# Miniprotein binders against q53ft3, part 8

Target 1, 195 residues: q53ft3
Amino acid sequence: MFGCLVAGRLVQTAAQQVAEDKFVFDLPDYESINHVVVFMLGTIPFPEGMGGSVYFSYPDSNGMPVWQLLGFVTNGKPSAIFKISGLKSGEGSQHPFGAMNIVRTPSVAQIGISVELLDSMAQQTPVGNAAVSSVDSFTQFTQKMLDNFYNFASSFAVSQAQMTPSPSEMFIPANVVLKWYENFQRRLAQNPLFW

## First folded at step 14 (miniprotein)

Design A25
Fold by OpenDDE base, fold request of step 24:
Structure A25 (fold): chain B 195 residues (1-195), chain A 83 residues (1-83)
Amino acid sequence: as target 1 above (195 residues)
Amino acid sequence: SPIQEEFEKLKEEARELFYEALRLYEKGDKEEALRLFRKAAELYEKAAELAKKNNDPESYKRAIRYALFAQKYAEMIQRELEK
């Protein structure tokens, strides 16, 4: 349902679903991260009247998670860029992940997405300076990227029968994602506007 | 307590159905996804009632939230199937 992108890293397209309405991405070596892109994969839209509140969590000096609301994603705004580098010294905010048993390591931060009613989201205030202004242009980019990824990956799909004796399902080899990423990065390096 | 045990059972079953419904939806099996979301919603509602009887407002609120979420997905899929 959701993807997470850090520049220079492999895109994450599989969030850990920790609850019916809660999704989490792990961000190793988070201290080196300046910006995070959160986006919808387009496979599952939000139901009408719902969206996603995007949170960032990092361990404090005591190893306790500090959560901050970064912003929102919706069907109308399916991707967003967040600056997290300046938040690492910030104070925690209220968050819906308190009851979640999320294992943390000192070097790993998390992006949490909470699926909520839009009306409820409207009552929330993101931390300052988290939202990056170039979101609209990036939304188009993200969509094109995902389309490109999907088209590429799907071309390498194999039946389960080709892998194991269970022919009812199709599979995409994990290495396809890596190959796509490498190719995509190469293309971006050559022409950032290739899409 | 029997109420708590039944609550946990319903909650877990509903969760499994909810997750499976999402999976099925992604695979394009919208009809079955719809069915499972509806069933999940019903189970969450039942769980909510049990939580209420058990004087557990937090569990009640959560169950109601999940019921609504399942219902919203069901409605979404239903609309898609009607197009």
Scores: ipSAE 0.788, ipTM 0.932, lowest interface PAE 0.5, mean pLDDT 86
Fold by ESMFold2, fold request of step 15:
Structure A25 (fold): chain B 195 residues (1-195), chain A 83 residues (1-83)
Amino acid sequence: as target 1 above (195 residues)
Amino acid sequence: SPIQEEFEKLKEEARELFYEALRLYEKGDKEEALRLFRKAAELYEKAAELAKKNNDPESYKRAIRYALFAQKYAEMIQRELEK
């Protein structure tokens, strides 16, 4: 029904089904993992009105599992990327995997998927910035692109005293580039999709 | 108790049918998958009635939830077959 992918590792397509509505993937050496992709294989859809709540579980300092809601997958959004690098010392969430609250080896975490009614899922709130948003990705890309442009253009900056005669060259005052960068950055912060 | 023993037997039988129905659906045997999901739903409903008689509200809630889940798959498959 589900797959789990970590960059640089083989895809997992054989979740452990621990109940009719519960599926688990093991993540050995989880501390080296920054992102996971959870996706539907396409072989069995959710029934109408149902979807999947996706959880991350890691052992705390006592070896006891801490569960955190990452987000959701549905027939309408059958794959999602989750950032887990910042979750390895966070608070636990309410979760439906209580039967799996056992001490585990320190290097193994789990991804849990609980099949639930969509109405029930609508009342759940994922932790922090676990889901990787296309808005967040575009914002990061755009900010890096703006920094790159500013640094590149600034590397050609010339003061009035450093100007050399060259009729074929055109110049842009450095303060114009900085002002544009600052204005663009401010607009992006107000509306990340204005581009 | 005898009621608890029958509840556990019905629940396990329903679970086995549910898992087999999923496997059959994956293989494309929709008619047999439909039959098994309906049977699983029936057994989960009977298990829920036993949990109610045994004053076990958590087992009742879980059995009803699994009955609904099986029935929703049965409804999905029935719609696919009627197209």
Scores: ipSAE 0.742, ipTM 0.911, lowest interface PAE 0.9, mean pLDDT 79
Fold by ESMFold2, fold request of step 24:
Structure A25 (fold): chain B 195 residues (1-195), chain A 83 residues (1-83)
Amino acid sequence: as target 1 above (195 residues)
Amino acid sequence: SPIQEEFEKLKEEARELFYEALRLYEKGDKEEALRLFRKAAELYEKAAELAKKNNDPESYKRAIRYALFAQKYAEMIQRELEK
């Protein structure tokens, strides 16, 4: 349902679903992370009247999770960039994750997404300065992510002459990835907010 | 207690149906996903009644929240099918 992206890292698309309405991504080495992007994959939308509250969690000095509300994603705003560099010692906020048995490696931060009614979300106040809507910052982050993805994916390319038949294995032609990358870069250059 | 055991049984059954309904929806099997979301909602409502009888307001609130969530997905899928 959701994806989580950090500059210089491969995108995460397999959230841990810890409850019907709760999803979690682990952020190893969170001290080096300044921004995260949370987005809808597009495969399963929110039902009408619902959306997602996005939280950041880090372990406090006792190793206990401290959760902070970053902001929201909805069908109408299916992606958002959050700054977390200033939040790694902040005050916790009210959150819906406290009673859950979430599998968590000590010293690993997490991004949590709680699916809620839009009316309930309107009553919540994100931690200040968490949301980043600057086109320049988003464009730079997205371009670095796209370059990394393209370089990684292209390292697995094979020609048809090199291909071994494998009827149970699915393949993506390399030129599909290239065409997607070129089209996305063109659209981003014309309208950085087209997504 | 017997009430708590039945509550847990209904909750687990509802959750399994809910997760399977999500998988079916993602694969495009909207008719079956709709059926499973409706069934999950019914089971969550029954679980909520048991939580109320057991004087467990936190479990009641969670079960009602999950019932509503399943119902909202069912409504969404029903609208998609009518188009």
Scores: ipSAE 0.713, ipTM 0.898, lowest interface PAE 0.9, mean pLDDT 79
Fold by OpenDDE base, fold request of step 15:
Structure A25 (fold): chain B 195 residues (1-195), chain A 83 residues (1-83)
Amino acid sequence: as target 1 above (195 residues)
Amino acid sequence: SPIQEEFEKLKEEARELFYEALRLYEKGDKEEALRLFRKAAELYEKAAELAKKNNDPESYKRAIRYALFAQKYAEMIQRELEK
């Protein structure tokens, strides 16, 4: 139902469903994480009138979990980017995960998603600095992802002379990828929300 | 207590149905998913009543919440099937 993405890491598409309405992702080495993307996979939508409250949990100096409300995902907003780097010293907030036995290690944080009524969600106040609201931060993140992809793809580039004959395989010219990248960057610069 | 045991039984059965319903929905078996969500909702409601009798308000609230959640999925699927 949900996915979780940290830059430079494999996407997580298998949340631990700890309850009917509770999903958890583990984030190892969370101290190195600046941003987290939480998104719906599109396989199961929220029922009408429901959405997801997204929480971040990290161990405090005593090893006790500190939970903070990051924001929300809904059918209308199926993905969100959260900055968590600045939250690691914050105070805990009320959360719906208190009764769950979650295995805690000092280096592992968690993203928790609580499926709730939209009306109930409206009464909750996310931490102010969690939602990436700045166009600049979003643009930078997107650009980094694009750069990462381009660099990765380009590392496999070979000349036609270097190609191993494989008639059953289709090949995409590297120039097509480059052109797409350039076009995407241009569109992003013109309208960061073009997609 | 017998009430608590029955409550736990109903809760677990409902949970299993709920999870299976989700799985079936993802696989495209909407009709069976719908059936299971409805059944889960009924079981949660029964569990809620038992919790109430057992003076366990937390379990009651949780069971009611899950019943509602199951009902909401059932309604969603029903609407999809009607399209």
Scores: ipSAE 0.786, ipTM 0.931, lowest interface PAE 0.5, mean pLDDT 87
Fold by ESMFold2, last read:
Structure A25 (fold): chain B 195 residues (1-195), chain A 83 residues (1-83)
Amino acid sequence: as target 1 above (195 residues)
Amino acid sequence: SPIQEEFEKLKEEARELFYEALRLYEKGDKEEALRLFRKAAELYEKAAELAKKNNDPESYKRAIRYALFAQKYAEMIQRELEK
C-alpha cells in the first residue's frame, strides 16, 4: 500500500502491517537521515473519506519509543516529504501506536502510518518542524533523476564507427540528450516548480 | 473469561479475512475481496458487541473502527464493480 524512501537508499515497499490500519517501516542508522518520503504505491487506495497520518518514532536515551506526528498522505496527496533531522530529540505527540506489538531493534527509528477518517485527521496538528521547504527537496530529487536519466541514456551511446546499419531504427545524436539535460537544469535553477 | 475468549477469536477471524481481502483486491479479485470485507465487518461488529458486554470501551471502539474500515473498503469495491 505504502512506500518509504530516503535519499541514497533503496526504496522500501514492504511495510510491516502491525494492525488492520497500521503500517511501519524501519529506518536503520536514523541519525544520518534528514528527510524521508512517504508515498502510496497505487496498489491499494484509501477508501473514500479516509487517509493516512504519518508518524516518526525514535528511541530516547532509555531506548523507549518517542512518536511524533509528521503529517498526512491521502488519495489526493499521495506523497509527502518530511524533515526529521530536527526531531531526534524533544517532546512526543499523541499517537495511536502505544498498544501495538511492534517488533523494533533498539537502535532503529520507525515511520508509522495510521489509516484514519479524514475528519479525525483534520483535528491533528503535526510537529512544527516536520514541514519541508519543498523547493530544496524537489530540486535535489529532480537533479538526481536528471543525473540518472543522463547516465542511463549515455550508457547506450555509440560512435559513428560503431554504428551498425539498421534501416528500421532511428538514432538520436548524443548532444541532443546533453542539450536537453542542460536546458532542463537551467529551467530548474530559474524556477524549481516550472512543471 | 468466556466473553473475552470469544471476543479474541472473533477479532482474529475478522483480521484474517480483512488481510485476505486486501490481498485479493491487490491481485484483482474484487468480487471475492468484496465478500470478505463484508464478512470481516460483520465479525468486527459482533466482536464490538462482546467488548461492550465485557465493559471494555477501548476494545469496543477499536472493533467499531475496524468494522467501519472494512465497510468503507467494501463500498469502494462495490462502486468499482458497478463501473
Scores: ipSAE 0.737, ipTM 0.909, lowest interface PAE 0.8, mean pLDDT 79
Fold by OpenDDE base, last read:
Structure A25 (fold): chain B 195 residues (1-195), chain A 83 residues (1-83)
Amino acid sequence: as target 1 above (195 residues)
Amino acid sequence: SPIQEEFEKLKEEARELFYEALRLYEKGDKEEALRLFRKAAELYEKAAELAKKNNDPESYKRAIRYALFAQKYAEMIQRELEK
């Protein structure tokens, strides 16, 4: 249902579903991470009137998890970029993951997504510094994200002759991905906030 | 207690159905997914009633939340099938 992307790392498309309405991604070596992208895979939309609250969790100096609300994803906004580098000194927020058995490794943080009613989400206040503040930083990160995705996708590219028959799977021509990439770059260059 | 045991049984059964429904939906089997979400919702509602009887408001709230979630997926799928 959800994906998680850190620039320079492989995309994560398999969240751990820890409850019916809770999904978690592990982020190893989180201290080196500046930004995280959370996005919907498009396989399962939110039901009407629902969305996802996105949380970040890291261990404090005592090894206790500190959770912070980063923001939201919805069917109308199926992806978001969050800055997490400046959150390490922040105070914890109320979160719905308190009863969750999360593996607490000192170097591993988590992205948690809670599927909630939109009305409930509207009452929540994300941490102020989680939004990407500068257009330049946003553009740079977006470019890195795009490159990462393209590299990841292209690593699976094979010629027709090299394909192993898998009739149960759908395939996208590599050229389609390239065209999308080029179009996206063009739009980004014209207006970094085109979306 | 027998009530708690039955609650846990219903909760786990509902969860299994819920997860399977999601899997089936992703696979494209919308009809079966719909059926399982509806069944999951019913089981969560039953679990909620047991939690209420057992004076466990937290479990009650959680079960109701899951029932609603399952129902909303069912409604979503039903609308998709009607288009």
Scores: ipSAE 0.789, ipTM 0.932, lowest interface PAE 0.5, mean pLDDT 87

Design A26
Fold by ESMFold2, fold request of step 15:
Structure A26 (fold): chain B 195 residues (1-195), chain A 83 residues (1-83)
Amino acid sequence: as target 1 above (195 residues)
Amino acid sequence: SPIQEEFEKLKEEARELFYEALRLYEEGDEEEALRLFRKAAELYEKAAELAKKNNDPESYKRAIRYALFAQKYAEMIQRELEK
C-alpha cells in the first residue's frame, strides 16, 4: 500500500503491517538521514473519507521509542516529503502506536503510518517544520545529488600531461563539468523547478 | 475468562479475514474481497460487544475502529463493482 524512500537508498515497498490500520518501515542508520519520502504505491487506495497520519520514531537515551507526528498522506496528496534531522532530540507526541507487538532492531528508527478518518486527521498538529514543502525538499535532494556528482567526477581529473594515451576512449574537459555545475546551481537557486 | 477468550478469538479471526481481503483486492478478486471485508466487519462488531460486556473501553474503541475500516473498504469495493 505504501512506499518509503531516502535519497541514495533502495526504495522500500514492503512495510511491516503491525495492525489492520498500522504500517511501519525501518530506517537503519537514521542519524545520517535528513529527509524521507512517504508515498502510496497505488495498489490499494484509502477508502473514501480516510487517509494516513505519518509518524517518526527513534529510541531515546533510555532505548525507549519516541514518536512524533510528521504529517499526512491521502488519496488527493499521495506523497509527502518530511524533514527528520531536527526531530532526533525532540519530545514525543500523542500517537496511536503504543503498546504494540512491533518487531524492531534496537537503535533503529521507524516511520509509522496510521490509517485514520480525515476528520480525525484534521484535528492533529504535526511537529513544527517536520513537513517540508516539495520545492524545498526537491532543492535539497537536487543540491546533494549535484554535489555528489561533481565531487565524484572531480576526483578523476587529470591534466593533459598526466593522461595515458587511450585513442579509443572519449574524454570530457573538466571545465565543462565545472561550468555545468555552476550554471545548474545558479538556476536551481533562482527556480528549483526549472529542469 | 471465557468472555476475554472469545473476544481474542473473534479479533484474531477478523484480522485474518481483513488481511486476506486486502490480498484478494490487490490481486483483482474484488467480489471475494468484498465478502471477506463484510465478514471481518461483522466479527469486529461482535468483538466490540464482548469488550463492552467486559468493561474494556480501549478494546471496544479498537474493535469499533477496525469494524469501520473494514466497512469502508467494503463500501469502496461495492461502488467499484456497480460501475
Scores: ipSAE 0.708, ipTM 0.897, lowest interface PAE 1.0, mean pLDDT 80
Fold by OpenDDE base, fold request of step 15:
Structure A26 (fold): chain B 195 residues (1-195), chain A 83 residues (1-83)
Amino acid sequence: as target 1 above (195 residues)
Amino acid sequence: SPIQEEFEKLKEEARELFYEALRLYEEGDEEEALRLFRKAAELYEKAAELAKKNNDPESYKRAIRYALFAQKYAEMIQRELEK
């Protein structure tokens, strides 16, 4: 249902579902992470009137998790970019994850997604510095994200001779992905906020 | 207590159905997913009632939340099937 992307790392598409409405990604070596993208895979949308509250959890000096609300993803906004580097010294906020039975390692942070009613989400206030505010930073990260995606997608590329017959699956030519990438880069260069 | 044990059984059964429903939906079996979400919702509601009887408001609230979530998925899928 959800994906998590850190620039320079492999995309994560398998969240740990810790509850019916709770999903968690582990982020090893979180101290080296500046930005994270959370996105919907497109396989399962939110039900009508629901969305996802995105939280970041990191261990404090005592090893206890500190949770902060980063922002939201919805069917209308299926992806979001968050800056987490400046949050690592922040105070914790209220969060719905409670005492999770997750492996706590000092170097591992978590991205948590809580599926909630949109009305409830509207009452929540994300931390102010989580949103990518700098156009330059946004552009740089977007470029890295695109590169990461391209690398990810290309890793699955096979020649026609290497294809295993799978009538139930649709295949996209690698050239289509490349063309999309090039077009997107061009548009991004023209207007970073074209979308 | 017997009530708590029954609650836990219902909750776990509902959870299994819910997770299976999500998987089935993702795999494109919308009809079966719909069925399982509905069943999950019913079980969560039953669990909620038990929690209420057991004076466990937290479990009650959680069960109701999950029932609603299952219902929302069921409604979504139903609408998709009707299009």
Scores: ipSAE 0.781, ipTM 0.931, lowest interface PAE 0.6, mean pLDDT 87
Fold by ESMFold2, fold request of step 15:
Structure A26 (fold): chain B 195 residues (1-195), chain A 83 residues (1-83)
Amino acid sequence: as target 1 above (195 residues)
Amino acid sequence: SPIQEEFEKLKEEARELFYEALRLYEEGDEEEALRLFRKAAELYEKAAELAKKNNDPESYKRAIRYALFAQKYAEMIQRELEK
């Protein structure tokens, strides 16, 4: 239903569903993260009149979870970029994850998504400094990441005649990377939230 | 408590149907997903009635919330099928 992306990391598309209306992503090494992208995969929409409240959770100095409301995703605004670097020392928010039994590891934060009625979401106030971006901003961010990866990988391309034998190494043909890039870009243009 | 045991059984059964309905919908089997969401909503409503009899308002509220959630998915799928 949801995806979670941090720049420089592989996208997560398999949230832990901890209840019918609750989804969680782990963020290891969260102290190095400034922004996260939360988006709908496009496979299962929210029902009419419902949407998702997005929370960030980290252990406090006593090891207890602290949850902060970042903002929202809905069918009409299916992706958002949230700034979390300023939240790692912030106060907790009122949140719906209280009784959840989820695995918690030191240095691992979590993104939580709670599916709620839109009327209920309208009564919630996100913490300050959390950035919410349009689908256009998400698409631009994703396109830049794609270009960066392709340019990096292609800078190492060599012809068969240029190769030095190295039997302990594995190789990927350069056209495989190009085909992946072209396919991903086409799918992104059709549906920015496909991944 | 017999009422509490029946409540937990109904809630667990409804949850399993709800998760299977989500899986079926994601796979494109909308007609079967619709049937399972409707069954899950019915079971959540019955669980809510038992929570009310057991004087457990928090369990009542949760069961009603899940019933509504399942009903909303069923309504969405029904409208998609009528297109």
Scores: ipSAE 0.709, ipTM 0.900, lowest interface PAE 1.0, mean pLDDT 80
Fold by OpenDDE base, look of step 14:
Structure A26 (fold): chain B 195 residues (1-195), chain A 83 residues (1-83)
Amino acid sequence: as target 1 above (195 residues)
Amino acid sequence: SPIQEEFEKLKEEARELFYEALRLYEEGDEEEALRLFRKAAELYEKAAELAKKNNDPESYKRAIRYALFAQKYAEMIQRELEK
């Protein structure tokens, strides 16, 4: 359902689903990470009236996890870029992941996505400066990213009949996704506002 | 307690159904996904009632949340099937 991208790293498309409404990505060596992109894969949309609150967790000075709300993803805004480099210190706010005993290593941070009602999300306040772009820029980015991914991936799509005996499914080679990701990362690195 | 045991049973069963429903939906089996989401929602609701009886408001809230989530998926899929 969700993907997570860090510049210079492989894309993560397999979030750990820790609850019905909660997904987690591990971010090793988080201290070297400046920005994280969270995006919907497009395989499963949010139900109507729902979206995702995106949280970042890092160990505090005492080694305890501190969760902070970065922002949101929705069907209308299916991707977001967050700056996390400045969030390595501070006090945690109320977060939906607090009751989860997730095994953590000191060098590993986490991105958590909590699926929530949009109305509830509207009452939440992200930490300052986490969102890199304006709403309009974000929307444009998300739309262009998704369109770009779709167009690229679909150009390499093959029917299941071409690959396996089951003809009812379409397949995209994994290397296509990788190539798209590499290209996207390159563009993002060159100009974060390339869209 | 018997109530807590039944609650846990329902919760786990509902969770299994929910996860399977998501998987099936992603795989394109919308009809079966719909069925399982509906069933999951029912079980979560039952679990919520037990939590309420057991004076466990946190479990109640969570169960209600999951019931709603399952219902929302069911509604979404139902609309898709009707188009």
Scores: ipSAE 0.759, ipTM 0.925, lowest interface PAE 0.6, mean pLDDT 84
Fold by ESMFold2, look of step 14:
Structure A26 (fold): chain B 195 residues (1-195), chain A 83 residues (1-83)
Amino acid sequence: as target 1 above (195 residues)
Amino acid sequence: SPIQEEFEKLKEEARELFYEALRLYEEGDEEEALRLFRKAAELYEKAAELAKKNNDPESYKRAIRYALFAQKYAEMIQRELEK
């Protein structure tokens, strides 16, 4: 249902579903992470009237989890970039994950997604300014995302001679991805906010 | 207690159906996914009533929430099938 991307790392597309309405991604070596992208894969949408509250969790000095609300994803806003570099020493907030039996390694942070009614989400306040705070940070993260996407998609390229029939599956030519990648990079360099 | 034991059984059955419904939906079997979401919602509602009888308001609220979630997926899929 969800994906999680950190610049310089492979995309995570297999969240731990820890409850019917709760999903978790592990973030090893979280001290080196400044931004994280959370997005919907497109395989399963939220039902009408629901969306996802996105949380960041890190172990405190006692090794206990501290959870902070970063923001939201919805069918209408299916991806978001969150800054987490300033959150690793903050205080926790009220959160829905405390009743979960979530397994974690002490040095590993987590991204949690809680599926909730949109009306309930509207009453929640994210910590600080977890969204991308500057054009420079946005540009750097976006460039890393573009590089990661291109490398990932390219790793699955096959020649037409090596293809096997799969009529239930849609295909796109590899050069379409390359053309999009190159055009996006050029536009980003001209105006980082063009999108 | 017998009520708590039956509650846990119903909740586990509902959870299994809910996860299977998600898998079927992702695989494109919307008709079977719809049936399983509806059954899961029914079982969550029954579990909620047992939690209410057992004076367990937190379990009641949780079961009702999962029933609603399953129902909303069923409604979504029903609309997709009628297109």
Scores: ipSAE 0.708, ipTM 0.901, lowest interface PAE 1.0, mean pLDDT 81
Fold by OpenDDE base, fold request of step 15:
Structure A26 (fold): chain B 195 residues (1-195), chain A 83 residues (1-83)
Amino acid sequence: as target 1 above (195 residues)
Amino acid sequence: SPIQEEFEKLKEEARELFYEALRLYEEGDEEEALRLFRKAAELYEKAAELAKKNNDPESYKRAIRYALFAQKYAEMIQRELEK
């Protein structure tokens, strides 16, 4: 139902469902994480009138979990980017995960998604600095992801002479990927919210 | 207590049905998912009643919440099937 993405890491598409309405992603080495993207996979939408409250949890100096509300995902807004780097020293807030037996390790943070009524979500106040409001930060993050993809894809590039015959496979010219990348960058520069 | 035992039984059964319903829905078996969500909702409601009798307001609230959640999925799927 949900996915979690950290730049430079593999996408997570298998949240631990700790309750009927609670999903958790583990984030190892969370101290190195600046931004997290939470998104719906598109396989299962929220029912009408429901959405997801997204929480971040990290261990405090005593090893106790500190939970903070980052924001929301909904059918209308199926993805969100959150800055968590500045939250690692913040105070905890009320959260719906307190009664859950979640395995905690000192170096692992968690993203928790609580499926709730939209009306209830409207009464909640996310931490002010969690939502990426800075166009620059958002653009930088997007660019890093794009660069990562391009670099990864390009590492597999071979000349036609180097190709192993595989008539059953379709091939995409590397130039197409490059052109797409360049076009995407141009559009992003013109309007960071074009997508 | 017998009430608590029955509550736990219903809760666990409902949970299993709920999880299975989600799986089935994701796999494209909407009809069976619908059936299981409805059944789960009923079991959660029964569990809620038992929790109330057992003077456990937290369990009651949770069961009601899960019943509603199951109902919402059922309604969603039903609407999809009617299209």
Scores: ipSAE 0.769, ipTM 0.928, lowest interface PAE 0.6, mean pLDDT 87

